VH-VL binders against Late embryogenesis abundant protein 31 (RAB28). Designs and how they scored, part 9

Target 1, 262 residues: Late embryogenesis abundant protein 31 (RAB28), of Arabidopsis thaliana (Mouse-ear cress) (q9lj97)
Amino acid sequence: MSQEEQPKRPQEPVTYGDVFEVSGELADKPIAPEDANMMQAAETRVFGHTQKGGAAAVMQSAATANKRGGFVHPGDTTDLAAERGVTVAQTDVPGARVTTEFVGGQVVGQYVEPRPVATAAAMEAEVVGLSLQSAITIGEALEATVQTAGNKPVDQSDAAAIQAAEVRACGTNVIAPGGIAASAQSAANHNATIDRDEDKIKLIDVLAGATGKLAADKAVTRQDAEGVVSAELRNNPNLSTHPGGVAASITAAARLNERADI

## First folded at step 1 (VH-VL)

Design t02 (framework fv_traxivitug)
Fold by ESMFold2-Fast, scan of step 1:
Structure t02 (fold): chain C 262 residues (1-262), chain A 120 residues (1-120), chain B 107 residues (1-107)
Amino acid sequence: as target 1 above (262 residues)
Amino acid sequence: QVQLVESGGTLVQPGGSLRLSCAASGFTFSNYWMTWVRQAPGKGLEWVANIKQDGSEKYYVDSVRGRFTISRDNAKNSLFLQMNSLRPEDTAVYFCARVKYGSGTYFDYWGQGTLVTVSS
Amino acid sequence: QSVLTQPPSVSVAPGKTARITCGGDNIGRKSVHWYQQKPGQAPILVVYDDSDRPSGIPERFSGSNSGNTATLTISRVEAGDEADYYCQVWDSSSDYVFGGGTKVTVL
C-alpha cells in the first residue's frame, strides 16, 4: 500500500449534461477526446489559442477523465459531434464581440468581450450618460451578419435561417412576398446553378437594411436563437452553422439581451 | 390548397419489400423538405425519414437505417419510401408530411396515411 | 434516444380548461410543436414554435414552454376537442422527436 493515493479511475463517465446546460441525447453522451480536440481547434482559429476556462478546456478535462476511466479511447468521437459538428461562431454587435460555441447544435460556451466603439455616436452616448447596451432586435442581428459574413454566397442553410428569423420577427406563418426570406430563397436557388463563387449573390445583397425590410421586429430571445440555429444546422450538409453567419448573429443577440435591462 | 396522398400500403411477409408513394399538389413541391412519419396501431407518432428539397440529403431513424430509402421525383411531385427487410414492428400507418421551418421545424400538412401490415 | 414525456390521458369538463404537458430535459431551449389527431384521421398542426397558431386554429388553443416543461392549453373546451395530442421537437441527436401522446377526454 502507498502513503500517497492516486486519484481513482472514475466509475461513471463525465457526460455533456454533467458540465454543460445541454438537453436530449447529447446530455447523456460521454465527452470523447476528438470532440474536445475539435473544440480546441475551433477556439484556436477564433482566439489564436485555446480560451482558458472555455468549453475546450472543460471538454479536454472531461475527455481525459473518461480515457482514464476506460469509457472512451484516443481518437473516439461522439456520434453527435461527428455527424452534427463542433462549431464556434463569432459575431460583432453594438458594444461587444460575442463568441458562441456549439456541439451538435447546442450551446456549450459563450464569451462576451466589450469592444471599444470608436464612433462619434458611441462617444456622444457615453458623454450624455446613455447605456451602450440595449435590446437587440432580429433585424439588427441580421444586419450584423453583413459585417461578419457579408461576402458569403447565400445557400439553402442561410435561406432557412433567414426564413426562421423573419417568421419569428413578424409572428406570421407565411413568407412575405418580396421580403428578406423570399429574397434569400431566390438567391440560394439562383446560386445553386452558378459555378463560380464570385458570381453568386452574397449575404450582404439580401440582409443589408434588414431592419427596414421586415414587416415587424422584436427583441431576440433564447427561443429565437435556438430556432434559427436549428434551421441553419438542418439545412447544412455538415449539420453545422457557419461561423459569423445568421445563426451566430441571432445567438449573440439573444445572449446580450439576457444581460440588458429591458 | 395543399394535398398529400399516400399509396402502396398492403400486407407483406416478414423479410419482404414494399414501396410507398406520396403524390403532392397545391404547392411548389421542389421548395420543401418532405418527411415520412409512421404510427403503429394504437400507438404514437414516430418520425421515419426526411429528404432535402433537391434529394441531396436524407436522414433516417436508427431502426430503419440501411433498410429504408427515401427518395423524391420533383418533376412528378412525388415522394417515395422504399422499405426492405420488413419486420413485424414496421407495421404502421405511414404518413407523408411537408416540413416547415419557423423558429423550429414542424409538419404543417399531412396526408391521410397508408397502412402497411407485416405479418405471416 | 431523447424522450418527451406526456401524461397518457387528461379528462376535462366542457367549458373548462385542459392542460397537456410535455416534459423534457431543458425543453425550454427548444421550439415545441403540437398536433391534434382524431380517430381514423391524420394529425393536424394546432400550435407551432411554442405558442404560435396556424390560420384556422381557434384562439382557445395556446402554448407555453419554459424550463423542463412545455404546455398545450385548451380553454373553453368543446366536445370536438376530444382527441390525441402530441408534442414534437427537433433534437440534434434524434432529429424529430414526438411525445407519447395524451388522450383528451371531454366528460
Scores: ipSAE 0.000, ipTM 0.398, lowest interface PAE 19.4, mean pLDDT 81

Design t03 (framework fv_traxivitug)
Fold by ESMFold2-Fast, scan of step 1:
Structure t03 (fold): chain C 262 residues (1-262), chain A 120 residues (1-120), chain B 107 residues (1-107)
Amino acid sequence: as target 1 above (262 residues)
Amino acid sequence: QVQLVESGGTLVQPGGSLRLSCAASGFTFSRYWMTWVRQAPGKGLEWVANINQDGSEKYYVDSVRGRFTISRDNAKNSLFLQMNSLRPEDTAVYFCAKELYYGSKPFDYWGQGTLVTVSS
Amino acid sequence: QSVLTQPPSVSVAPGKTARITCGGDNIGSKSVHWYQQKPGQAPILVVYDDSDRPSGIPERFSGSNSGNTATLTISRVEAGDEADYYCQVWDSRSDHVFGGGTKVTVL
């Protein structure tokens, strides 16, 4: 066996508060295997499938780490998840569908499914009997993040996720000078030196108009979502993605663009 | 254009120490993870260590943990590998590589390598 | 830790297709990257995230990844494709893991 534990594997259990913005007693609870299974079942019921980097995927990863560390056992469930359940709810609002994921009544994930703005051309296509469908693009998913996390100060995990999104959209392995990823990295570096929240650069300052700021764009795929989620997680020492953040938005877009196997 | 230039490789005796350097140019060094990958003569590639943007996270392959230390100086666009308690098995060409933040972390640019020989 | 298996060598005639496999448990759930290395040179990235190509890499290079096997495919092989090829994945427990490498010989 290994004599020394690795920093990549936390010596303490991964709790809800380590990976989600939750409060109270739930925040201190190690994520248990049955909690993760319940979220996976709830996501499958609502989406028909689970995605890497969603709440279910994050919870499965955390529960697996906790089992390996001996902090939880197969079949374990947290009290709050058992008492109040694990729920996924969808709400339709103008321009979007909002999907919110709950554990014990607290939000652990939120996804915005943007609707394309109707144009005269799209209206004409429908009038002449054509069915107009369009896939959600990386730029559109980044813009959707403004609705769910626009007021969040930009940090290194946001910058990493935005960089992954830009290189995937453009099909290049370098970021554009003065582009959206460069702006996000600049914002994260600036914010690291700022004490007052009001003086920090927010996600809305970087992501507003993202579709127009990308040199190229593409429909979001499952591989794109996996890459963005990995970038956000690896740049957060607490093994977390932000609910309604970049990774969550890209993941929701990939899910909506994914076609069922036949 | 992106360029990575390694230096410091030389012949050292077992138990000795050596410091490798990598000079980076053509990209914003402080915003990327950096990595050392080695290749023993006639053998395959082996990841050695990586370091995040500000140096707060460092990871190592098991065989070098406790002996090697990765570090960076963002003001000088430089990456370092301090190698202590060297063993004959550490003989290899050491490459500096840039990680692309593309989730799965491919190495998009590599230096030409610097040869370290550990022999008596 | 070693988790990726490649054949040590593959021989292919010019103009034909070479296929290099990378085996690993549940590798289809991971993103696989491929590197080309010619003697005395640094590796270069030829395929990343299973099937994407960096700028400058010809469409003859393609990749796939499913189940327990990832594959690098080089169609219409040219003499200049003769090299060692390595697969690589990132894992939170093992970090970067490389396959043992495959020597492609063009005869």
Scores: ipSAE 0.000, ipTM 0.402, lowest interface PAE 17.5, mean pLDDT 79

Design t04 (framework fv_traxivitug)
Fold by ESMFold2-Fast, scan of step 1:
Structure t04 (fold): chain C 262 residues (1-262), chain A 119 residues (1-119), chain B 107 residues (1-107)
Amino acid sequence: as target 1 above (262 residues)
Amino acid sequence: QVQLVESGGTLVQPGGSLRLSCAASGFTFSTYWMTWVRQAPGKGLEWVANIKQDGSEKYYVDSVRGRFTISRDNAKNSLFLQMNSLRPEDTAVYFCARLGYTYRGMDVWGQGTLVTVSS
Amino acid sequence: QSVLTQPPSVSVAPGKTARITCGGDNIGSKNVHWYQQKPGQAPILVVYYDSDRPSGIPERFSGSNSGNTATLTISRVEAGDEADYYCQVWDTSSDHVFGGGTKVTVL
């Protein structure tokens, strides 16, 4: 007559892979309360408020469910979020301002704000029926890294990723003498001899004006992102990419370009 | 025409020393990582050593560490492998190869030079 | 340190497809390169970045890489494809690791 207990209970945590299109180790991690707080702080820093339906809101909901299920506790932070960071970056590209949200170097949210192109040539192209160039280029993605990781000292991992990016942009297997990759390699070598991080050459010193320093440029593809990520990972002893670094920026650009319908 | 040409391979007694050279032409040698790869008779390929573009970083397989030294002279477009305390197990054809950047693999190879370590 | 496992040999008839596997822990997270070596010759790069081909390599050569297995596929095999094939990765330790090699015989 009477049932002694309800047959179903939540038995599994809500993981990053359950709510976001992420892969690898991060996908299997339960979303923790401090991860969500870090994203909320990052969104507030960039937008002045938490975005409705954004990553912070999704993460807060997931973290609350995980707390109620006993899988995480207040103050817990996912190791990957603590080590690789939770960041929000804004990138200006032709025709749009793109805001990208990262956890552990992987994209968990993107917001595109369309922006009018302020040139007569662009206006004429639109009237004639020519498509505006809205795809993010390798040079533009490298410049975006200045905003997300500009103050990071250049190391061998960064230099390898930048070399991969330049080669893919130019369609060659040789880096340009005095080019951006050569500058990154020089910076990494110099920094290896410097004791204080404050005195080291930073990513902003190398990547500022990247579009003008590349001999050629192209829209970022998935293959470009895979090559850059692989180069950065291979040259990092922790087998990881830097949050908001070169690989993260190139990956975000590739994903945005894949979502373009035209 | 992109080319790598090895030289210096010969018969050496165990415990002896030998220096191999690799001459590069047809590309900007100073912008590439370079490597030495060896192949014992009837066996597979085995990586030996890597050197960074400017010579600032060098890496070796454990079995040759402390005995072999990789070096380069960018002004002469040349790569070298100094081999000391040679063992019979070091008998192999030694190839030099260009790495470019890490994810492209070894895209240009020399013809190889045979080193025989025997009494 | 990674260990890469290849079958020692593969036999294939002319015009058919040969598949050569390269097994390694988490190899799908690494870029895999493939080399062809004919008797008495230096190796040549036939596939890099898992699936890209150098200029001059026929489109019959293709590659894939996911999970714990990378694969070199040679379609419409010709007698001239008879060779030893090696996979290779650059480990995060900056060490190159080669597979043991696969002898492809065209019968």
Scores: ipSAE 0.000, ipTM 0.387, lowest interface PAE 18.3, mean pLDDT 79

Design t05 (framework fv_traxivitug)
Fold by ESMFold2-Fast, scan of step 1:
Structure t05 (fold): chain C 262 residues (1-262), chain A 121 residues (1-121), chain B 107 residues (1-107)
Amino acid sequence: as target 1 above (262 residues)
Amino acid sequence: QVQLVESGGTLVQPGGSLRLSCAASGFTFSSYWMTWVRQAPGKGLEWVANIKEDGSEKYYVDSVRGRFTISRDNAKNSLFLQMNSLRPEDTAVYFCARSHIVVRTAPFDYWGQGTLVTVSS
Amino acid sequence: QSVLTQPPSVSVAPGKTARITCGGDNIGSKSVHWYQQKPGQAPILVVYDDTDRPSGIPERFSGSNSGNTATLTISRVEAGDEADYYCQVWDSSSDLVFGGGTKVTVL
């Protein structure tokens, strides 16, 4: 919970759907102060601090605006947040730690943090007082998406983002036959003809083992992230990126790699 | 190469109207929130209005609400600000700016050169 | 309007470090962006999301944000860094606030 800011009042409440790719009842709910506090506490427990540019920061900003507008009051909690909780989950994959943030069971944030791969060379470097760490690669960021959005049905925006990622990883405008981009495009086309979400091909079916499926790989840069985000946005009916999706994972990787270069 | 070019700024009497334009190039205009920010001579930056990618959501600072209207034409890669009932305190250089990625709290990563609006008798 | 407090001016010698603060209640929970504006020019984004730099911005520019204070740090200051600097926070899609600006003079 933040202090109310009295001088300006918003005309409409800031809802979950305004700032996150969420659906159903949650999308229409104004972000409440206690929801934001729960996320901040969860991020602090997991990260030791609030994640900059993360869901907690976005939610605190929205809740403050909603309090000033009179749409919510201090101590208010969204029913779905109270019932299903505000959760931060971490999974470890080779080369990265993936953190996914949820409100009411829906994804509102995702982070890919580089972790040194345990190798004999890295261990030896530590013994002599040196530390070695590789930057997060495009393939690693794509694999991280499996943990944060693996059960999402592949749509055209996902396929476009994956294609942009493969092109950037390989440094060519040639899509590999039987590669991940070709698989994603096929999945999206197939899913467009399927009515039930349970019967659709999921992101995990396409992205599992992505590092091994790319002909070449590279450290994620800001330009790579901008290209992938643009591809996902242009091909999404809502003109938004999916929290915890391909664009989010690539963006998180780019930001972490930028910080490592300081 | 991202480019934003504002036009339409001129001298207007109090109570008058003026329409500003911003021509965008070098990016997919229809995928970005767009914003107008103004700066009075010798003063700091002040947000004026922003508009969602498809034009479905429009937001304004309180001092211009009801007087100014933000709009866009995605087919022409153009952003507009219709200013009515102009007041001397509206005198400023008006910048158009692009919001970085589709996040409501996103920074403005590219700005135009600005166009000067002077409201005086 | 929520108030973001910046010092009106900061003087720094070439090669030294300039620190520009942006004060706001619980600003550490928000994302802070920093803009550089030289006389007669449009602002340019130099730091976003508290700590990140756009491509093309020198590594001398860095940011931090904690508690009630965000800071823009310019290391190894050059004459070309002389400009006005603004911090900025979004409270919502309908409410954005800029700090009052800090004039950095390189002496």
Scores: ipSAE 0.000, ipTM 0.393, lowest interface PAE 19.6, mean pLDDT 79

Design t06 (framework fv_traxivitug)
Fold by ESMFold2-Fast, scan of step 1:
Structure t06 (fold): chain C 262 residues (1-262), chain A 117 residues (1-117), chain B 107 residues (1-107)
Amino acid sequence: as target 1 above (262 residues)
Amino acid sequence: QVQLVESGGTLVQPGGSLRLSCAASGFTFSDYWMTWVRQAPGKGLEWVANIKQDGSVKYYVDSVRGRFTISRDNAKNSLFLQMNSLRPEDTAVYFCARGPYSKFDYWGQGTLVTVSS
Amino acid sequence: QSVLTQPPSVSVAPGKTARITCGGDNIGSYSVHWYQQKPGQAPILVVYDDSDRPSGIPERFSGSNSGNTATLTISRVEAGDEADYYCQVWDSSRDHVFGGGTKVTVL
């Protein structure tokens, strides 16, 4: 039976760090039943069902073991999941559709669905024999956001995510005057005074040519993505990332870079 | 290019101790869980131990718990396995591998540990 | 998941299809990964998350996973596919489980 497959009376809780590649305070937290329920709901909204082998399935199993062991109770929610949310976001990047799952601003699952590349840039690169196999940079990930969310009005969460991205790309704690982060913050402040969405400054207005506007650039790492996701979540009234937005694009880039070893 | 290179395997008497090392290159070592997997001569793969990115969480297969200690030095891009109270049944090729979640995507070539009198 | 069952060996003629099963109670609810190990070499990942392939792995390799059985399928088998194949899952109870391995012989 199924019961024979499960550990009986666990001596220690199953934490986020036991089953996911997460860091900081989240890693030490026992996975709680409501965390798992929130992830199941988020996966159902995106996929129409709970994704097999995804974060929701892992979290449900862990939360059940933790309840059996007396470490958590029905209805319990991890503070970080309650404060920063449980989210699932989709991003289109060249050659793939990426779905990323987050708890407390950290990635707990990611699915890549390869798809044909039909962009002018990809076709041009093929014609001239250029290699597109280099790691995706922060600037390139920001430019990819133009394809998935270019027409979104810039708000404070976008500006915060872009600031985190620039700081990580440049390796400094201060944004450049007149740089991309400063432009995003200016756009968000301006848009807060505008009534009609049609009249607001859009992400494309800020992120087009991002690679050329950054003082320095680097390949996206998982740590970079965590910082950008946290910044976007913290500054969003709904405590969620925008599907196809900056955090989703940076996270997709980080995961693809991890998979595509040279 | 991702590379994992194990070293330290040798012939050891039962009851002896040995430390294995794994040198990592081509990726940000501090961003990944790392694991040791072993394979006895002519047998299958057996997970031994894994360690979280910052070294704060460690797990072991029951047969080595209390005898083996996994550790890492992120400044040196190195993974270690300290083996104490070695038994003949610990004889195996020991592989260093990246990850434990979803998959083990890169493996080293292994280092042979022989425990014999 | 405490036990994954693989057949000890599979023999297949060149150009035919080899199927390697990995049996486990409710294995369809886990993500299954497959590794190829040639004599004297380290394992390499050939299929992950039930059915996805890493870069550099031929399309001849595919996977499926449902109910109590996961399957690695190698189509149009070549002599170079002769190897030991292992399935693997992560159990959320802090356990990494490998199958016992299947030796594929190309005759």
Scores: ipSAE 0.000, ipTM 0.394, lowest interface PAE 14.5, mean pLDDT 80

Design t07 (framework fv_traxivitug)
Fold by ESMFold2-Fast, scan of step 1:
Structure t07 (fold): chain C 262 residues (1-262), chain A 122 residues (1-122), chain B 107 residues (1-107)
Amino acid sequence: as target 1 above (262 residues)
Amino acid sequence: QVQLVESGGTLVQPGGSLRLSCAASGFTFSSYWMTWVRQAPGKGLEWVANIRQDGSEKYYVDSVRGRFTISRDNAKNSLFLQMNSLRPEDTAVYFCAKTRYYDFSSGHFDYWGQGTLVTVSS
Amino acid sequence: QSVLTQPPSVSVAPGKTARITCGGDNIGSKSVHWYQQKPGQAPILVVYYDSDRPSGIPERFSGSNSGNTATLTISRVEAGDEADYYCQVWDSSTDHVFGGGTKVTVL
């Protein structure tokens, strides 16, 4: 930031819909100070600093203007931010790092950072790279998670994200008996009773062969990614998604499909 | 539904004056910076002037500074551009646009009017 | 006092990918926005803040910005994408600056 911030004197509150492309109830909500603090914390965890022109900077400016105008008070949090969280999801794909910022499950910022393909994990993910010439499916994105987080013990946030992915892939509101979501729920419940991480069921144990375990599959859309991120976030006490996890993989797939459009 | 409607464009002699208007609807007009962007026939877009929500700050491209005055009437949801000492090179379609800020450094125009043509005879 | 350089024209076949560049010194440190303008019409915002898309803009439109070059990418090009495209940044010394525009012709 090489120039000082211009002052604002709004006659009405600055809402989420005023500064972001969001819809529904969130669009009409004044941006609250604690929402902005949550985004700043999330960006700092992921980037080591707040992003220039990122959602945190926008939200801090809006929240400050709203406090000055008397529309919100210090410590206020919007219901949607409190219930569904504020998160920054970051995932690595061959040639790029994709970062998506969410409030209440809706996208408020997206960034693609080019990076060289120089790791064994990135080279193994080249199998996913072959699918960049065609639309990446939900099942393929779930299998890709094995490359970035295969050894992570399955917890409730993983199980929720996988359940959301299955529901979206199959177009139903219930999970299939013996399917991938049922396996993830079973694994998370089992792992909650185990003390040693090495003895826990891992994501690879659940997600390997995901395409074959889904009753139906489809190309990942932005709405699919938002739903999966919301599910993982709501079931994480820290209001965050796991780097390289299910939500991150689905988000990366949605962004790549946006470019390929096949 | 956001809508911006420009009016006032006409043929003017060099050295003359003209006032353009922009009627806004479908959003909280008083909460946004508003801008005028022009486009000469067959040429690209050129930013002309920018006005803060409350009218307290106004900015102009160098070529019109001192000749043009941007103003707004928030009670009437209207934006204006007073153009004095018009020159042939001011001939252009003038667009009214709503400015969105991510922060002070990232302003973009999410909605535009259809434009109004100003012709300064040469 | 920044200047944004765009190629005057880009030709692309239907179903292929068009890439429109916007060159500027250290443009990667700025937020770049992209507009589409069809003959006789007002511009519309197609990409903002380097890579975000407004509601109603097809997923075929994407953007990137790094170093000295920002790029608008239109995948699976359709005849309806034929238009002039402009990049835009905000600069403290010049306020809003537009590129010269790129005419995309769909063959």
Scores: ipSAE 0.000, ipTM 0.376, lowest interface PAE 19.0, mean pLDDT 80

Design t08 (framework fv_traxivitug)
Fold by ESMFold2-Fast, scan of step 1:
Structure t08 (fold): chain C 262 residues (1-262), chain A 118 residues (1-118), chain B 107 residues (1-107)
Amino acid sequence: as target 1 above (262 residues)
Amino acid sequence: QVQLVESGGTLVQPGGSLRLSCAASGFTFNSYWMTWVRQAPGKGLEWVANIKQDGSDKYYVDSVRGRFTISRDNAKNSLFLQMNSLRPEDTAVYFCARYPTKGWLDYWGQGTLVTVSS
Amino acid sequence: QSVLTQPPSVSVAPGKTARITCGGDNIGTKSVHWYQQKPGQAPILVVYDDSKRPSGIPERFSGSNSGNTATLTISRVEAGDEADYYCQVWDSSSDHVFGGGTKVTVL
């Protein structure tokens, strides 16, 4: 990884080995859009949503960056993912459920969750769709923004929203040096001096891999969403939030987490 | 058993107002987000509005924003849609539905027909 | 999300398999849900979260979703399966996007 003071459009693809502990031929492969789609579908079938800090979120961010850089095209699949598949497996053991995520037969994610003795209430909740879900984190909501607004040039309202998100995630009142908020502020300042939108730093350049770039993370709450919305609104001349932007993504996450709490 | 029953649909002149109701039973109403979905004659399904469990958050499709207001009365297990400044394009069967997770609508009412015509 | 594209109609013989497609850019990154609507009746949920069935829906209904196409599969089709079928996704702005619907006719 070369040190860059400001985010730039990628000159080299994001490979499996750049983001996962994988080896051999897979490690050198650029993450392709269809690989990411397959993982997201697999996670959704197993977890009912995209897993917190899971492989799908990482792969979607990487594939989007690779597509923008021209290293992969929509519908592309790596040979190993096509030949050996993208799978998520669950194994129940006494007191726990182990979930393992694979690409081409190699582990890219693994989670262990305690499973207390089943109750009638827990079974009924699952049957009627009131199952407990893993909480969506601030980092995951920021990464989701890449899907809805990844091509948006970063402006001061985005930078303010990202800063609010980082301080809430970390529980501090100061942004981290070299963190995503600092990166977003730098991008917004740089973009203010650029005339053509195609030459500006985009949200994907800042938010890709956000979960891994935050010093700490937490489940999104209503209070978090209100703070992020307020920050984006205060820094927008029209007192509005961008559809599909940071505030919208954080708000969606808060709503999903609140429904899971009932 | 979950039941949703819509009412209030009738013939209204363009520019008029109408209030739709949805009576819910068989589940804990105040634990669910609720939605209105409409279907114009011979056309497909179109989402109209969502409302959070406690009524605090409301979302609308662009074409009705500022004209329609979604609301709920949890004490009476009732969902409402106040429709103002009605247009011929609003002619549709209006369904209420609940959604317990990330957006699938698990139970629907039978719908109530709103006709906007002179 | 731009648009979900469904074929307007599908014809199938009794006892055979009907497949209804739902096309959308990178729809495999989203959870797809399917509804059945018979004339004069409310829609009912038949498949949710790509491939899961609600209680009371026959096992002959199944779903898949990958790449740019989601598919609802109805095996061993019966006359009672004649209906309009709609696919749906939920986007991050809390918007429900429906496909245009497919009329399944059992001939």
Scores: ipSAE 0.000, ipTM 0.365, lowest interface PAE 21.1, mean pLDDT 79

